# Ledger of designs, part 208: VH-VL binders against q0atu2

Target 1, 119 residues: q0atu2
Amino acid sequence: MLDKKARIRTSREYRNVFEKGKRLSGRFLIIYYVENALDNNRFGFITNKKIGMAVIRNRIKRQLRAIVREYQGQVKNKHDIVLVARAGIGKSSFEGMEKDYIAIMKKAGLFARNANKID

## First folded at step 8 (VH-VL)

Design yc19 (framework fv_ivicentamab_arm2)
Fold by ESMFold2-Fast, scan of step 8:
Structure yc19 (fold): chain C 119 residues (1-119), chain A 119 residues (1-119), chain B 110 residues (1-110)
Amino acid sequence: as target 1 above (119 residues)
Amino acid sequence: EVQLVESGGGLVQPGGSLRLSCAASGFTVSDNYMNWVRQAPGKGLEWVSIIYRRSSTDYASWAKGRFTISRDNSKNTLYLQMNSLRAEDTAVYYCAREYGSWEYYFDYWGQGTLVTVSS
Amino acid sequence: AYDMTQSPSTLSASVGDRVTITCQASQSIDSWLAWYQQKPGKAPKLLIHKASSLESGVPSRFKGSGSGTEFTLTISSLQPDDFATYYCQQYDSYSGEAYTFGGGTKVEIK
């Protein structure tokens, strides 16, 4: 589950990311991202009607939230990030979506490079 | 030393079936993203299918429903089951390993196995 | 799927020549491009990744350059072993196509 604090919820917040953010396209995902003035990251999710029926869109949104939650600790802090699902995402496997997320986040420079062990 | 050795190619009639194998050595297939890529005689390279680390699978749109990628971890071997074969499926089929966890390029290829679909 | 265009499709050169092969993407792929060499009857071999990073064991006469939409593979002082077909492949996934190869450039001896 993503914490309420980690979710973009208002139209104003989405608009800010779209207007001021950078855009990067992946195979199944487009991300828009901008540094925020908060102490944490926030994520938004857009699954429009071009993807398919509500059942498919709801499944994809749930799967994307699960992926974001799993990799939350890898994301550089203080960013608002909106994930927009592309039309083809409904035909992808879960791991296909996961790989695309990792790829696009690393290409955007939003994932930390290998962390050194402190032990 | 990383090696990939394909087998199972041959002559088959339109509408027939064939199963290709790819025996891997020097690494573990379940720790990697494994692919099939084909090349029609005198033509370019065309991606066919992928199996991910947790066994999710994805396919080129034209392959979906006819081709099935799988693996046997105990034998460290990748498979491609091809059904409802068409003349257009005539090609050398390569198994290929993807580099890393998020990159979509291939660091090692097998020698290929020829599939000829002819009446 | 014609997202990656290679030119020329065929070129003839002599041993010792400098050869340049071009690859054009329909949209920006930053530097996320690989080059493969395929000798007659053999599997493709990775030469370069991330547009310019030479794979270990590949001769230094091979050089990749470019970013965005235009990329080049240059072979300085062409050797007999270099007669092959060369393929570029994007891995930015910008157009929903994760594994898009160029059409290939065949390097033939004059």
Scores: ipSAE 0.733, ipTM 0.859, lowest interface PAE 0.7, mean pLDDT 89

Design yc2 (framework fv_ivicentamab_arm2)
Fold by ESMFold2-Fast, scan of step 8:
Structure yc2 (fold): chain C 119 residues (1-119), chain A 119 residues (1-119), chain B 110 residues (1-110)
Amino acid sequence: as target 1 above (119 residues)
Amino acid sequence: EVQLVESGGGLVQPGGSLRLSCAASGFTVSNNYMNWVRQAPGKGLEWVSIIYRRGSTDYASWAKGRFTISRDNSKNTLYLQMNSLRAEDTAVYYCAREYGSWEYYFDYWGQGTLVTVSS
Amino acid sequence: AYDMTQSPSTLSASVGDRVTITCQASQSIDSWLAWYQQKPGKAPKLLIHKASSLESGVPSRFKGSGSGTEFTLTISSLQPDDFATYYCQQYDSYSGEAYTFGGGTKVEIK
């Protein structure tokens, strides 16, 4: 899990990211992101009913948090980032979600160092 | 240096099964994202399936449930098991390696193997 | 489904001609586009990635350009080896589709 200070917790904070942030869409994910004044990154996660039943949405949310935690050291500091799962994410494998996250973060310019290289 | 060689194509009746192989040399399949892409005679390219480095798999929606991608690391070989074949599955099937770990384009392709589904 | 439109579907050209083919995305894909060449009876070969980055070993007469929704592949002086079908592929994946290819452009001898 991400600790409390790394999580977007209130509807007001989510609204700020949606209204002032940039939007970038990937295959299974949309991110909204904006610089913050906090000296740390914060992440939010949204899974809606278009994805599927609660069991599927809860699995997706757990997997996305695990992916974000794995790569948090590579994310440029001082950002609020909200991950919104797209309807098709429920059919993706874990590595498909992971790859999409890395791709979208790199394309957004949010990774400070290379997260993934081919040997 | 990098080579991909497909085999296993042939004539099969509707409802039949066929297993394609792709022998890799000059690199290790388990260190890369490997794909199958097909091309119906006179038509364009259509993505079929991927196997990721840690063994997760994903499929085009029309392939899910009928096709299974797999690999044998000891033989450095990629496979596509095709079941319940239909006339519209007639195509040249290519195995293809993705560049990098996040970029979704193909740097090397095999020569292809023809699958003809005919009654 | 994501829309990648190539035009023309076929063009006739002579050796020495400048050939331009276009690829249009239904929504912006920034520069996340690759070009492939496929000769009759052969596998596709990567020519260009990130819209304009030439693959090692590809002749300098090939040039990719564009960003956003409109992209071009230009062959500045067509050689006999260049008669082939060319495909663009988006890898922004913004629409939710993976590995979306254009319909292809066949460059035929005039």
Scores: ipSAE 0.689, ipTM 0.852, lowest interface PAE 1.0, mean pLDDT 89

Design yc20 (framework fv_ivicentamab_arm2)
Fold by ESMFold2-Fast, scan of step 8:
Structure yc20 (fold): chain C 119 residues (1-119), chain A 119 residues (1-119), chain B 110 residues (1-110)
Amino acid sequence: as target 1 above (119 residues)
Amino acid sequence: EVQLVESGGGLVQPGGSLRLSCAASGFTVSDNYMNWVRQAPGKGLEWVSIIYRRGTTDYASWAKGRFTISRDNSKNTLYLQMNSLRAEDTAVYYCAREYGSWEYYFDYWGQGTLVTVSS
Amino acid sequence: AYDMTQSPSTLSASVGDRVTITCQASQSIDSWLAWYQQKPGKAPKLLIHKASSLESGVPSRFKGSGSGTEFTLTISSLQPDDFATYYCQQYDSYSGEAYTFGGGTKVEIK
């Protein structure tokens, strides 16, 4: 799991990201993101009931946290980022979600470099 | 030196089944994203399926339920099992390696194997 | 689904000509586009990725440009080895079917 300091926890903080942040949509994910005044990044995760039953939503949340944790070293510092799962995400593979996350983060300009690039 | 060699193509009756193989050398298929792409005679390229590094799979919507992508890590070989074949499945089938986790283009292709579905 | 439209479908040219092929995406794909060359009876070969990044070993006469919805592949001085079919491919991974290809442009002798 992600360190507590790297998680968005309050409704007020989520609202701030939604209202003031930029939005970018991927195939399975939407991100909302805004610069913060902290020395670190914070992540939030939202899975709505349109995705499916609680078991599916909880699995998706766990998988998204694992993906974010794995790539946290690639993310530009000082951002609050909320990941919202789209309705179709329940039918995606883990790696399908992972590729979508990487693609949208790169398009948002939140990744400094491509870790898997071969020159 | 990277090489991909397809085999298993041939003439098959409508409703029949066929398994294609793609033998890889110069790299390890389980460390890469591997794809099947087809091309009907005189027509363009059409993506079929992917197997991700972790072994999960995705398919074109028209291929779901009929085609299965798999690999054998001990043989460093990619497979495509094709069932319920139709005349419109007649094509040259290529295996292709994907460059990296957020670069979804194909850096190496096999020579292709022809599948003809006809009476 | 992202529709990828290439024009023209067929192009007749002579050695030494400047050839331009266009690729249109139905919605913005930023710069997430690759170009491939395919000779008769052969597999496609990667020429360009990220709209304009030339692959190692590809001659400098090939140039990719564009962003958003309109992209071009230019061959500044056509050589005999360049008569082939060219395909664009989006890899935006933003809604619709992933890995959509254009219909192809055949460059043939005039």
Scores: ipSAE 0.007, ipTM 0.629, lowest interface PAE 9.6, mean pLDDT 85

Design yc21 (framework fv_ivicentamab_arm2)
Fold by ESMFold2-Fast, scan of step 8:
Structure yc21 (fold): chain C 119 residues (1-119), chain A 119 residues (1-119), chain B 110 residues (1-110)
Amino acid sequence: as target 1 above (119 residues)
Amino acid sequence: EVQLVESGGGLVQPGGSLRLSCAASGFTVSDNYMNWVRQAPGKGLEWVSIIYRRGNTDYASWAKGRFTISRDNSKNTLYLQMNSLRAEDTAVYYCAREYGSWEYYFDYWGQGTLVTVSS
Amino acid sequence: AYDMTQSPSTLSASVGDRVTITCQASQSIDSWLAWYQQKPGKAPKLLIHKASSLESGVPSRFKGSGSGTEFTLTISSLQPDDFATYYCQQYDSYSGEAYTFGGGTKVEIK
C-alpha cells in the first residue's frame, strides 16, 4: 500500500504529467514522468477496459502498486510518475510485470545505481 | 565455480514427449532467473522459456501449451517438459542463467543436449 | 516483434585482420545489447553486455560500440581462436518476446 502523499490523486495532476512529462514504453507498461517540486515521488496508475473486466483490472492495479512500493526506495526523488497498463498485461505473471517495471525505470534513468546489486 | 549440465536429450517420434534436466552447481537456481534457449542444426539461437525467482514462468508464443519449465530446489535442478513434439523442435537445448532481474543477457550456459524429433 | 539484423551473415578473414560485425534493431533498444561467441559444437559464451561492457577474461581486441538501432562488434586484430559465429541479442524488447537474437555472423578463414 502506498502512502497518500505518494499518490497522484487529481485529474489536474494526471494531466500535468501527460502534458509536461516524458513517455517511455515497456513490454506491459507505459510510463509518463516529470520532475516535481516536492521532496517525494508520487505515482499514478491507469488500467483501461482493453485489459479485461473489472476483476482483472483491479488485480493488475493491486499488483502494480505492490511492485512500486517494493522498489520505491530505488527511485530517484522528486518525480511524478504515471504507469499505464498496456492491453497485454493481463496475460503476464507478477514477476513479468516486476521485470518490465525495473527495465523501464532503469531505461528512464529513474533508478539509483545501487539497485543493480540486488542479484 | 558456476556449472550447468544438461541431460535428457535423445531421439523421439513426432507427437512424443521428453523431459530435459539441467543440474546447477556453484549457485542456487531459486535465487536466479533461469532460461532454456535452443538452436536448430545450422541455425541461430531461439529463446524458449524462463522461470523467475518466485517460480512464475513465461514462454515463447510457439512453446505455450506444449512446453513446461520447472525446478526442484532440493536438487538444484531445472527442467523442461516437452510434449507434442514436432520435427521443427529438433535442436540443441541449452539451459542458461540470466545475469540478474534487471538484464536479460545470459552470463552462464550449459553444454547443451540434442533433441531429435524424427520417425 | 523486434527484428535484429546482423551483417554480414558470413565473413572471410585472415589472422591479423580488423573485423567488423554489424547488428541493427528495427526499433531503438538504447544500449541493451549483448554479444556472444559460439565455436562449433560448443555453447555460446558472453563477450559483451550493455553494448560496450567487456566481460572478465575477454581479450581487449574485442570492442562493442553503438546505441539506439545500430551496433558494431570489432575485433581489432583477428587471432586463430576468434574463428567462430557471433550473435547479438537485444534485451530491451517491447514486442512481447523478451529475448531476440540476431541471425549470426560466421567468421571463417579466407
Scores: ipSAE 0.007, ipTM 0.601, lowest interface PAE 10.7, mean pLDDT 85

Design yc22 (framework fv_ivicentamab_arm2)
Fold by ESMFold2-Fast, scan of step 8:
Structure yc22 (fold): chain C 119 residues (1-119), chain A 119 residues (1-119), chain B 110 residues (1-110)
Amino acid sequence: as target 1 above (119 residues)
Amino acid sequence: EVQLVESGGGLVQPGGSLRLSCAASGFTVSDNYMNWVRQAPGKGLEWVSIIYRRGYTDYASWAKGRFTISRDNSKNTLYLQMNSLRAEDTAVYYCAREYGSWEYYFDYWGQGTLVTVSS
Amino acid sequence: AYDMTQSPSTLSASVGDRVTITCQASQSIDSWLAWYQQKPGKAPKLLIHKASSLESGVPSRFKGSGSGTEFTLTISSLQPDDFATYYCQQYDSYSGEAYTFGGGTKVEIK
């Protein structure tokens, strides 16, 4: 799991990102993102009811959180980012979700560098 | 100094199998995203397969079910197991390292190993 | 699938010439494009990433430009060491298959 201060928790905070943020769509994911006035990034996760039962939605949320945590060091600081799972994400592999996350974050200009690269 | 050295290529009959090896030095294979890319004689480059840092794999649609990418971390070596080989699989096979997890271009390549599928 | 079309397939040039190679994507890839150089019997070598960012150690006569769907690699004042085949590669990763390469452009002696 992500640290508590790195999670978007209130409906007001989600609403701010949806209303004032930019939107980009990937294959399995949509992100909404906006710069914040804090000293850190915050992430939110939404799995809509079209995906299926709560057990499936919770599995997807856990997998997305793991992906976000893996790449957290590469995300430009001071952003609120909400990941919305698209219908059909339940048929994706973990690698498929990871690829889509990386591609969409790169396209948004939110990735600054590769902390995992060792020459 | 980063080096990738392929081996295991040779002449094989249609329907046969071969295992290619790629010995890495100057970096750790398990810390990187590693790929196989092939090139038929006189033709262009074609992506074959990837292994992720966590061991997940993905394949070109035409390679899925016939080719298997793997690694041995203790030997710092990447492998490509090729089954049910066809004449169309005749190519030089390169192993290649991705720049990082979200920029899918190749910063280092091996010199390649020739696979010829012929009776 | 993203189609990457390179032109020309073959180009004849003399030392000192200005050479331009083009790469066309079937849909926008922003600036997520790399260029590779391949000499006969050798592995490809990375020249440029993110359409215009020159790799360390690559001579300044190589220049990449473009964004969206149209990209060029220019070699000002061609040198003997530059006779090779050049490939573009998209890495936007929104296609069904990542790592789509162009068909290549062979730069040969006139």
Scores: ipSAE 0.010, ipTM 0.570, lowest interface PAE 12.0, mean pLDDT 85

Design yc23 (framework fv_ivicentamab_arm2)
Fold by ESMFold2-Fast, scan of step 8:
Structure yc23 (fold): chain C 119 residues (1-119), chain A 119 residues (1-119), chain B 110 residues (1-110)
Amino acid sequence: as target 1 above (119 residues)
Amino acid sequence: EVQLVESGGGLVQPGGSLRLSCAASGFTVSDNYMNWVRQAPGKGLEWVSIIYRRGATDYASWAKGRFTISRDNSKNTLYLQMNSLRAEDTAVYYCAREYGSWEYYFDYWGQGTLVTVSS
Amino acid sequence: AYDMTQSPSTLSASVGDRVTITCQASQSIDSWLAWYQQKPGKAPKLLIHKASSLESGVPSRFKGSGSGTEFTLTISSLQPDDFATYYCQQYDSYSGEAYTFGGGTKVEIK
């Protein structure tokens, strides 16, 4: 799983991202994102009942966390980012979700040039 | 030099099946996102299917269940298996490579292979 | 779903003329648009990506511009080699759509 300090945990923190953040829609994902005052990134994940049954929603959440974890080193520091799964995500392949995540993060300007290198 | 060469097109009766091939040279298909795009005579371009780098697949809604995209990495060749063919499937079928890891545009196309569905 | 509308459907011009082709998206796609050229009997060829980035080997007379919902492809001085059909393609991931092409604009040189 993704580390505790890298997770958005409170309703107030989610509300802050939705109210003050920017929104960008992908094929299977929507992100809401805002700069934070911390020294790290935090991620939130939302899957609603329109996606499908609990088994499908839980699979999607696990897959999204895995994708975020894999690309965490490329994300610009000091951002709160909430991923909202769109209704059609349950029919997508894992790689379709991964490609969509990369595309949306690149378009948002959230991937740093050399993010996977830390001295 | 990058080249894509399609083959396997021809005349087939309605309800029939046909398998198209796309032989790639100058690059490795498994390192790229590979697509099939078709064009009916005198008409525009219509996306058919994609195979992702790790082998997952996605399809246009009208193609799902009838068409199957696949590849053989040992032959560096992309395939499209077409079943239950209809007159409206008559088209030149192109294989096309996507640029990069998050872009959804095509940097190289094959010459195309004509599929005619007619009695 | 995104609709991509190209205008005009056909265009006839003389060699040396400036030609402008328009592509309109039903929703904002920022700059995530490519232009392709297709000569009779040939495969499409990528000309421009990200609305204005010219591909290597494409003559400088081709220019792409625009953002949001309105985009143009301009050929500043038509050559005989430019007889072709031109297609725009959005590759913005918004609204679940990818690989949506415009209807095409046929450029006929007199």
Scores: ipSAE 0.475, ipTM 0.818, lowest interface PAE 2.4, mean pLDDT 88

Design yc24 (framework fv_ivicentamab_arm2)
Fold by ESMFold2-Fast, scan of step 8:
Structure yc24 (fold): chain C 119 residues (1-119), chain A 119 residues (1-119), chain B 110 residues (1-110)
Amino acid sequence: as target 1 above (119 residues)
Amino acid sequence: EVQLVESGGGLVQPGGSLRLSCAASGFTVSDNYMNWVRQAPGKGLEWVSIIYRRGSEDYASWAKGRFTISRDNSKNTLYLQMNSLRAEDTAVYYCAREYGSWEYYFDYWGQGTLVTVSS
Amino acid sequence: AYDMTQSPSTLSASVGDRVTITCQASQSIDSWLAWYQQKPGKAPKLLIHKASSLESGVPSRFKGSGSGTEFTLTISSLQPDDFATYYCQQYDSYSGEAYTFGGGTKVEIK
């Protein structure tokens, strides 16, 4: 789990990221991201009904939080980042989601060189 | 020297099964993302499946449920179990290694093994 | 959502010619594109990654360029070993599948 300080908590904060942020699509994930005025990064997670039933959506959300937590030390400071799971994510493996997260974060320029900790 | 050597191809009737092998040398398969890519005679390249470093698997939509990727770490060998084969599965099958931990391109390929599915 | 279109599908050339192959993505893939060379009866060989980064051991006559939706592979002085089929591959997936290849361009002798 992520600490409360590292979570986007309110609808207003999510809307700010969607309205002002940049969007980058990956294989299983879309990220929206914007610089914030805080001293830390914050993450939000969206798993909508198109992914599947609640059991699947809850599993995906837990797995995405675990991935973000694992790599949070590599993320450039002072960003609000919202991860939106794509419809096909329910059929992906955990490592497929992890690889996609690393790839999309590196493509966005949000990851440092030593972000690759999967070996 | 990195080398990948496929074997196990041959002639199979529609509905049959076949298991392909890919023996790796010069590196460890479990430290890498390993893939199968196929090419029908005279046609282009088509991705089939991946196995990740910790053993998760993902598949092309058309391969899911029929094909299973696996590995034997003690033999440093990658496998593709193909079931319910169709004429459309006729192709040269290559095993291929992905570069690094987030890139989706292939730095080394095996020589390929031909699978022919005909009645 | 990502289609990869290569042109031409076949190209006839002579040794010493400058050859240009084009690869177009249906949506922007930034620079996340690789080029492969495949000789008859052989496996593909990686030539270029990240649109323009030449692989170790690949001759400098090969050059990749482009970004976004249009990419080119140029062979500045075609050699006998260069008669082959060339494939581009995007590795920036939008549609939920990665590893989309172009249809290939066969470079053959005039």
Scores: ipSAE 0.565, ipTM 0.833, lowest interface PAE 1.5, mean pLDDT 88

Design yc25 (framework fv_ivicentamab_arm2)
Fold by ESMFold2-Fast, scan of step 8:
Structure yc25 (fold): chain C 119 residues (1-119), chain A 119 residues (1-119), chain B 110 residues (1-110)
Amino acid sequence: as target 1 above (119 residues)
Amino acid sequence: EVQLVESGGGLVQPGGSLRLSCAASGFTVSDNYMNWVRQAPGKGLEWVSVIYRRGSTDYASWAKGRFTISRDNSKNTLYLQMNSLRAEDTAVYYCAREYGSWEYYFDYWGQGTLVTVSS
Amino acid sequence: AYDMTQSPSTLSASVGDRVTITCQASQSIDSWLAWYQQKPGKAPKLLIHKASSLESGVPSRFKGSGSGTEFTLTISSLQPDDFATYYCQQYDSYSGEAYTFGGGTKVEIK
């Protein structure tokens, strides 16, 4: 689980990312992302009913949070990022979702070694 | 100190089978993405297969159905089971470790083991 | 569908020469490219990752540059130990496409 300060919490904050952010699509994920004025990154997660029943959607949300947490040190600081699960994600493996996340974050230019470290 | 040592190569008839081994020391194979890469005599490098941290696998399109990558975590050893071998499978087969979980370059390679498919 | 094209396939050079090897990607790969050196009968050795980041223990005469679709490996003053075949590898793309190698460049004595 991500700390609460690392999560997008309000409808206004989600709307800001959707309206002002860039969009990038992967195989199983879409990200919307925008630079923020904070000291840290914030993440949001959207799983639509098209994915499947609540049990499946809740599993996907937990797995996506685990993936984001695993790689949060590689994400360039000061961004709000919303992950939207695509309909096909319910049939993906954990590693399939992980690979897709890595691929789209690299394509977005948001991933780097020691992105949030100071020498 | 990281070491990878391949074995199991040799002469085999077309249509035959071979199993290659790659013994790892100085690190744990299950903590890394592990690959097989081959090189036909006098030719370039060609990726064969990968096994990911959680055990999912991927293959070059020409290798699907004939080759199987696996590992034995208790022996810290990677394997490549090769079936229905063809003359064009003649190559030195290298075991290679990927750097990290999101950069897909190879930081350590074994010495290679020669597979010759001939009558 | 990231094809990697390396040129030249072979070059002849003398000790002390400056040599340049080019690698082209069919689509942008940002800076996600590695260079390897392979001596006859030996395994490849990683030289450079992230297009320009030199690996520990690799001589400073090796330099990687470029981004997007065009990359170069330069050896500023060729030494006897540098006669080898060099390969680029992209690692930007998704799943099996992430492991595409260039065709190699053989640097041989003139």
Scores: ipSAE 0.335, ipTM 0.799, lowest interface PAE 3.6, mean pLDDT 88

Design yc26 (framework fv_ivicentamab_arm2)
Fold by ESMFold2-Fast, scan of step 8:
Structure yc26 (fold): chain C 119 residues (1-119), chain A 119 residues (1-119), chain B 110 residues (1-110)
Amino acid sequence: as target 1 above (119 residues)
Amino acid sequence: EVQLVESGGGLVQPGGSLRLSCAASGFTVSDNYMNWVRQAPGKGLEWVSYIYRRGSTDYASWAKGRFTISRDNSKNTLYLQMNSLRAEDTAVYYCAREYGSWEYYFDYWGQGTLVTVSS
Amino acid sequence: AYDMTQSPSTLSASVGDRVTITCQASQSIDSWLAWYQQKPGKAPKLLIHKASSLESGVPSRFKGSGSGTEFTLTISSLQPDDFATYYCQQYDSYSGEAYTFGGGTKVEIK
């Protein structure tokens, strides 16, 4: 589960990312991202009815949260990032979603250099 | 026949550590989301942690940094490493299996193991 | 995070009574709610998933209903085996929480 401060919480904040952010599409995911004026990153998640019934959407939200949490330390600070699941994601494996996430974040230039560096 | 058997509970001093085990039979733990859920004496149920494939784990906010969930697939056993224990961690700890790999309700529970944190 | 509120926290009933337990979510969870029964000294047992789907082997006197934010568990003709504590659990969360339990309802002999 992500820290409360690392979550995009309001419809207004989601709209800001969609309207002002950059977009990058992967196979199963689309990210929208914009630099914020905060000291931390915030993430949002969108799974719509095109994906399937609520059990599938909830599974995908859970898996995406777990992936984002696992790689949070590698993400460049001061960004609001919204992950939108594409319709086909319901047939993807966890590994497929993870690989797609890593690929799109790297391509967006959002993964920090020297991630996981010890003091 | 699905069976979950917890062990490793006992009396421990505040600040101490304890490792709980949950031995599974009748199914393979790596095929399911596995959870720890606790219950303080006379109180309600409180989710602690889950684990799934590829290091996919999550924790209740109060458990992060103190508790670590893991498993040994060769022994078909789930673990919970608990560090920096506090009096409020006193509870019966249950391991619980989620239905299938995509549903978030618990279809099988172990009998629980009591952890008492007291000076 | 979803708050799950159960009421009443305790109720006293007699064999043959109709018992109703309520579970309220702070935000809509569609039908993604399970009910568990816990007898003294034992682990919880799944009764109902998806708000109204009765588990195999659970007596038909148990009925779950509701959607959105308000859910009920009804026991139509209380039996001696039914004196227990009941918990609801949501399993739908947009905020990143996957699980939240209600506080429980203890059904005691009158």
Scores: ipSAE 0.000, ipTM 0.532, lowest interface PAE 15.1, mean pLDDT 84

